# Designs tried in a protein design chat: VH-VL binders against Calcium homeostasis endoplasmic reticulum protein (CHERP). Part 14

Target 1, 141 residues: Calcium homeostasis endoplasmic reticulum protein (CHERP), of Homo sapiens (Human) (q8iwx8r149to289)
Amino acid sequence: ETQLDMNEFDNLLQPIIDTCTKDAISAGKNWMFSNAKSPPHCELMAGHLRNRITADGAHFELRLHLIYLINDVLHHCQRKQARELLAALQKVVVPIYCTSFLAVEEDKQQKIARLLQLWEKNGYFDDSIIQQLQSPALGLG

## First folded at step 18 (VH-VL)

Design z98 (from z82 with heavy chain A50V)
Fold by OpenDDE, look of step 19:
Structure z98 (fold): chain C 141 residues (1-141), chain A 121 residues (1-121), chain B 106 residues (1-106)
Amino acid sequence: as target 1 above (141 residues)
Amino acid sequence: EVQLVQSGAEVKKPGESLRISCKGSGYTFTSYYIHWVRQAPGQGLEWMGVINPSGGTTGYNQKFKGRVTISADKSISTAYLQWSSLKASDTAMYYCARDFWEGYEEYFDYWGQGTLVTVSS
Amino acid sequence: AIQLTQSPSSLSASVGDRVTITCSATEQVNYLYWYLQKPGQSPQLLIYDASNRATGVPDRFSGSGSGTDFTLKISRVEAEDVGVYYCQQWDDYPLTFGQGTKVEIK
């Protein structure tokens, strides 16, 4: 099975982390979709994002900006009916959200919480996932 | 204070070329996309395209692709909308709008005052 | 392209009346906006993301809805609210607007 070049992925993630521009997000999104060739590919990408975001010592901005990428990808998955990538992201969104949420103070938690509201409204995830996201302290249990 | 100031009204004939402008001030011009929206007389709003002034990348409504060119000169914080050959149906008010984007939020937060383009024989 | 259809196309209300405008999309829309274009002016943002009032927008304006059906409400219309209201989607390019709803005051 064809392996993904995670270095290439990281090269696209870095501008997102550093600058968080719309173009950087778009480039990352497009790369993900262009490489979403199979469920294992999707899971590999999603897992990579999880690992980067939940890594010990990761700064809030890194987490937030990559979650912005995830948000954009989720939106695009819904529009394009990209079920496999959506499913892969669903598997990692709880630790991503909960870790990011619990690692910061209330003022920054609000920025992350807004994403949950959008995700609920837009119906990106199953109810069971949403319930876990609504209780971050329990979500990591 | 953020402002988008557009060039003045134009009266043209079919077949003529035209370039109208939108100058941004009060903010970092290269940090925000600029969109063009037109409104024919007595009609609704229609999105034409977008440009990233930083790199010059553009996106177009397929309806206008090939007929109009969106460009920008970041040295003078100005975006342009250009026709190579105007048609009577191009008669409209043309607005530029700034694209506010911050992660999960995006909207047109500032608009130009509009440029009226009249094309008639 | 995603099509947005507003209802009604026009309405006349008295000052203090409640006004309701709807916007229907041909497919699911996650990013829906409402604009007001007052006579002789550029459009101005009222609501973003279906239900969030833009800065400076009076609380008499409210947006709601999800999926394909959205609503803009004016709880107590004022003379200054005269103009054409547009819904707009940012889910997919090309960006598209509703046909507009003209609001007049009796």
Scores: ipSAE 0.729, ipTM 0.904, lowest interface PAE 0.7, mean pLDDT 95
Fold by ESMFold2, look of step 19:
Structure z98 (fold): chain C 141 residues (1-141), chain A 121 residues (1-121), chain B 106 residues (1-106)
Amino acid sequence: as target 1 above (141 residues)
Amino acid sequence: EVQLVQSGAEVKKPGESLRISCKGSGYTFTSYYIHWVRQAPGQGLEWMGVINPSGGTTGYNQKFKGRVTISADKSISTAYLQWSSLKASDTAMYYCARDFWEGYEEYFDYWGQGTLVTVSS
Amino acid sequence: AIQLTQSPSSLSASVGDRVTITCSATEQVNYLYWYLQKPGQSPQLLIYDASNRATGVPDRFSGSGSGTDFTLKISRVEAEDVGVYYCQQWDDYPLTFGQGTKVEIK
């Protein structure tokens, strides 16, 4: 019953990975909201992003740009009260963030850490998730 | 050096048409959105709309939709704000602003100097 | 549209004073900005995302807040800080500004 066109999703993700423009982010976000038909659909999308970002061969630009997509989706989930998509992203954000943070040198870590400060201020995650994000090595448990 | 240079002040009568300009220099014009912001005399700032110069896609504050047209000519790195029929209530300072975006950071990083439009009989 | 209300509408301060300006939103705002418009000039960005100073903005300017309530502080006001301060939100279109706070330096 749970069916998503993951080739279509990947075709929208590739411009985000490659060029990461506002238009590319918007297209990916709009696809995710159009396909957020049920909790299992939301979990498939979130799991796909987790798989792409946490893959051993993923380059930093891929990880960072897809995290930018997630950031935009989190904001719009909150504004639209899209609880199921938000919950699905909350289930995968710890491995996504912590893997990406630990994989890079200090200056790139600062860029990722600034994003965590924004997420905490905006209230996207409860304290338990935030604490795991703040301790990346423990968060990958 | 990045600059947004706007056209000069205008004095018009109600019912006349007008197009004012905002020329970007020192950067790749098509890589940044341009916004228009209005300020009536002695009043605050009011967002009017935005254009992506790359493809010409626009967005408008509903208050001004149908009253103005936002456009761009990327061959000369210029954005435009135009009226087909001015009203006295269009008297204001008009600013263009460049939309810097990088991931989770976005802000107006450069502003034009403003174009004063005066509409009176 | 998200409405922003600033307080106070105007104030008069002496050089060296601490100044506090507040911005209240009609709903949660995740992306809040502060601008200064000096007399006869275009607006200039002071603070983005509630608390981040823009490039070249002196340390005496700081921003704070989240949700619906935000604050701009000037720790030690200088003569060049005269002008009108605006908050602005980028959470939802149309983008909106507060009504402004006029700061006079006496």
Scores: ipSAE 0.799, ipTM 0.915, lowest interface PAE 0.9, mean pLDDT 94

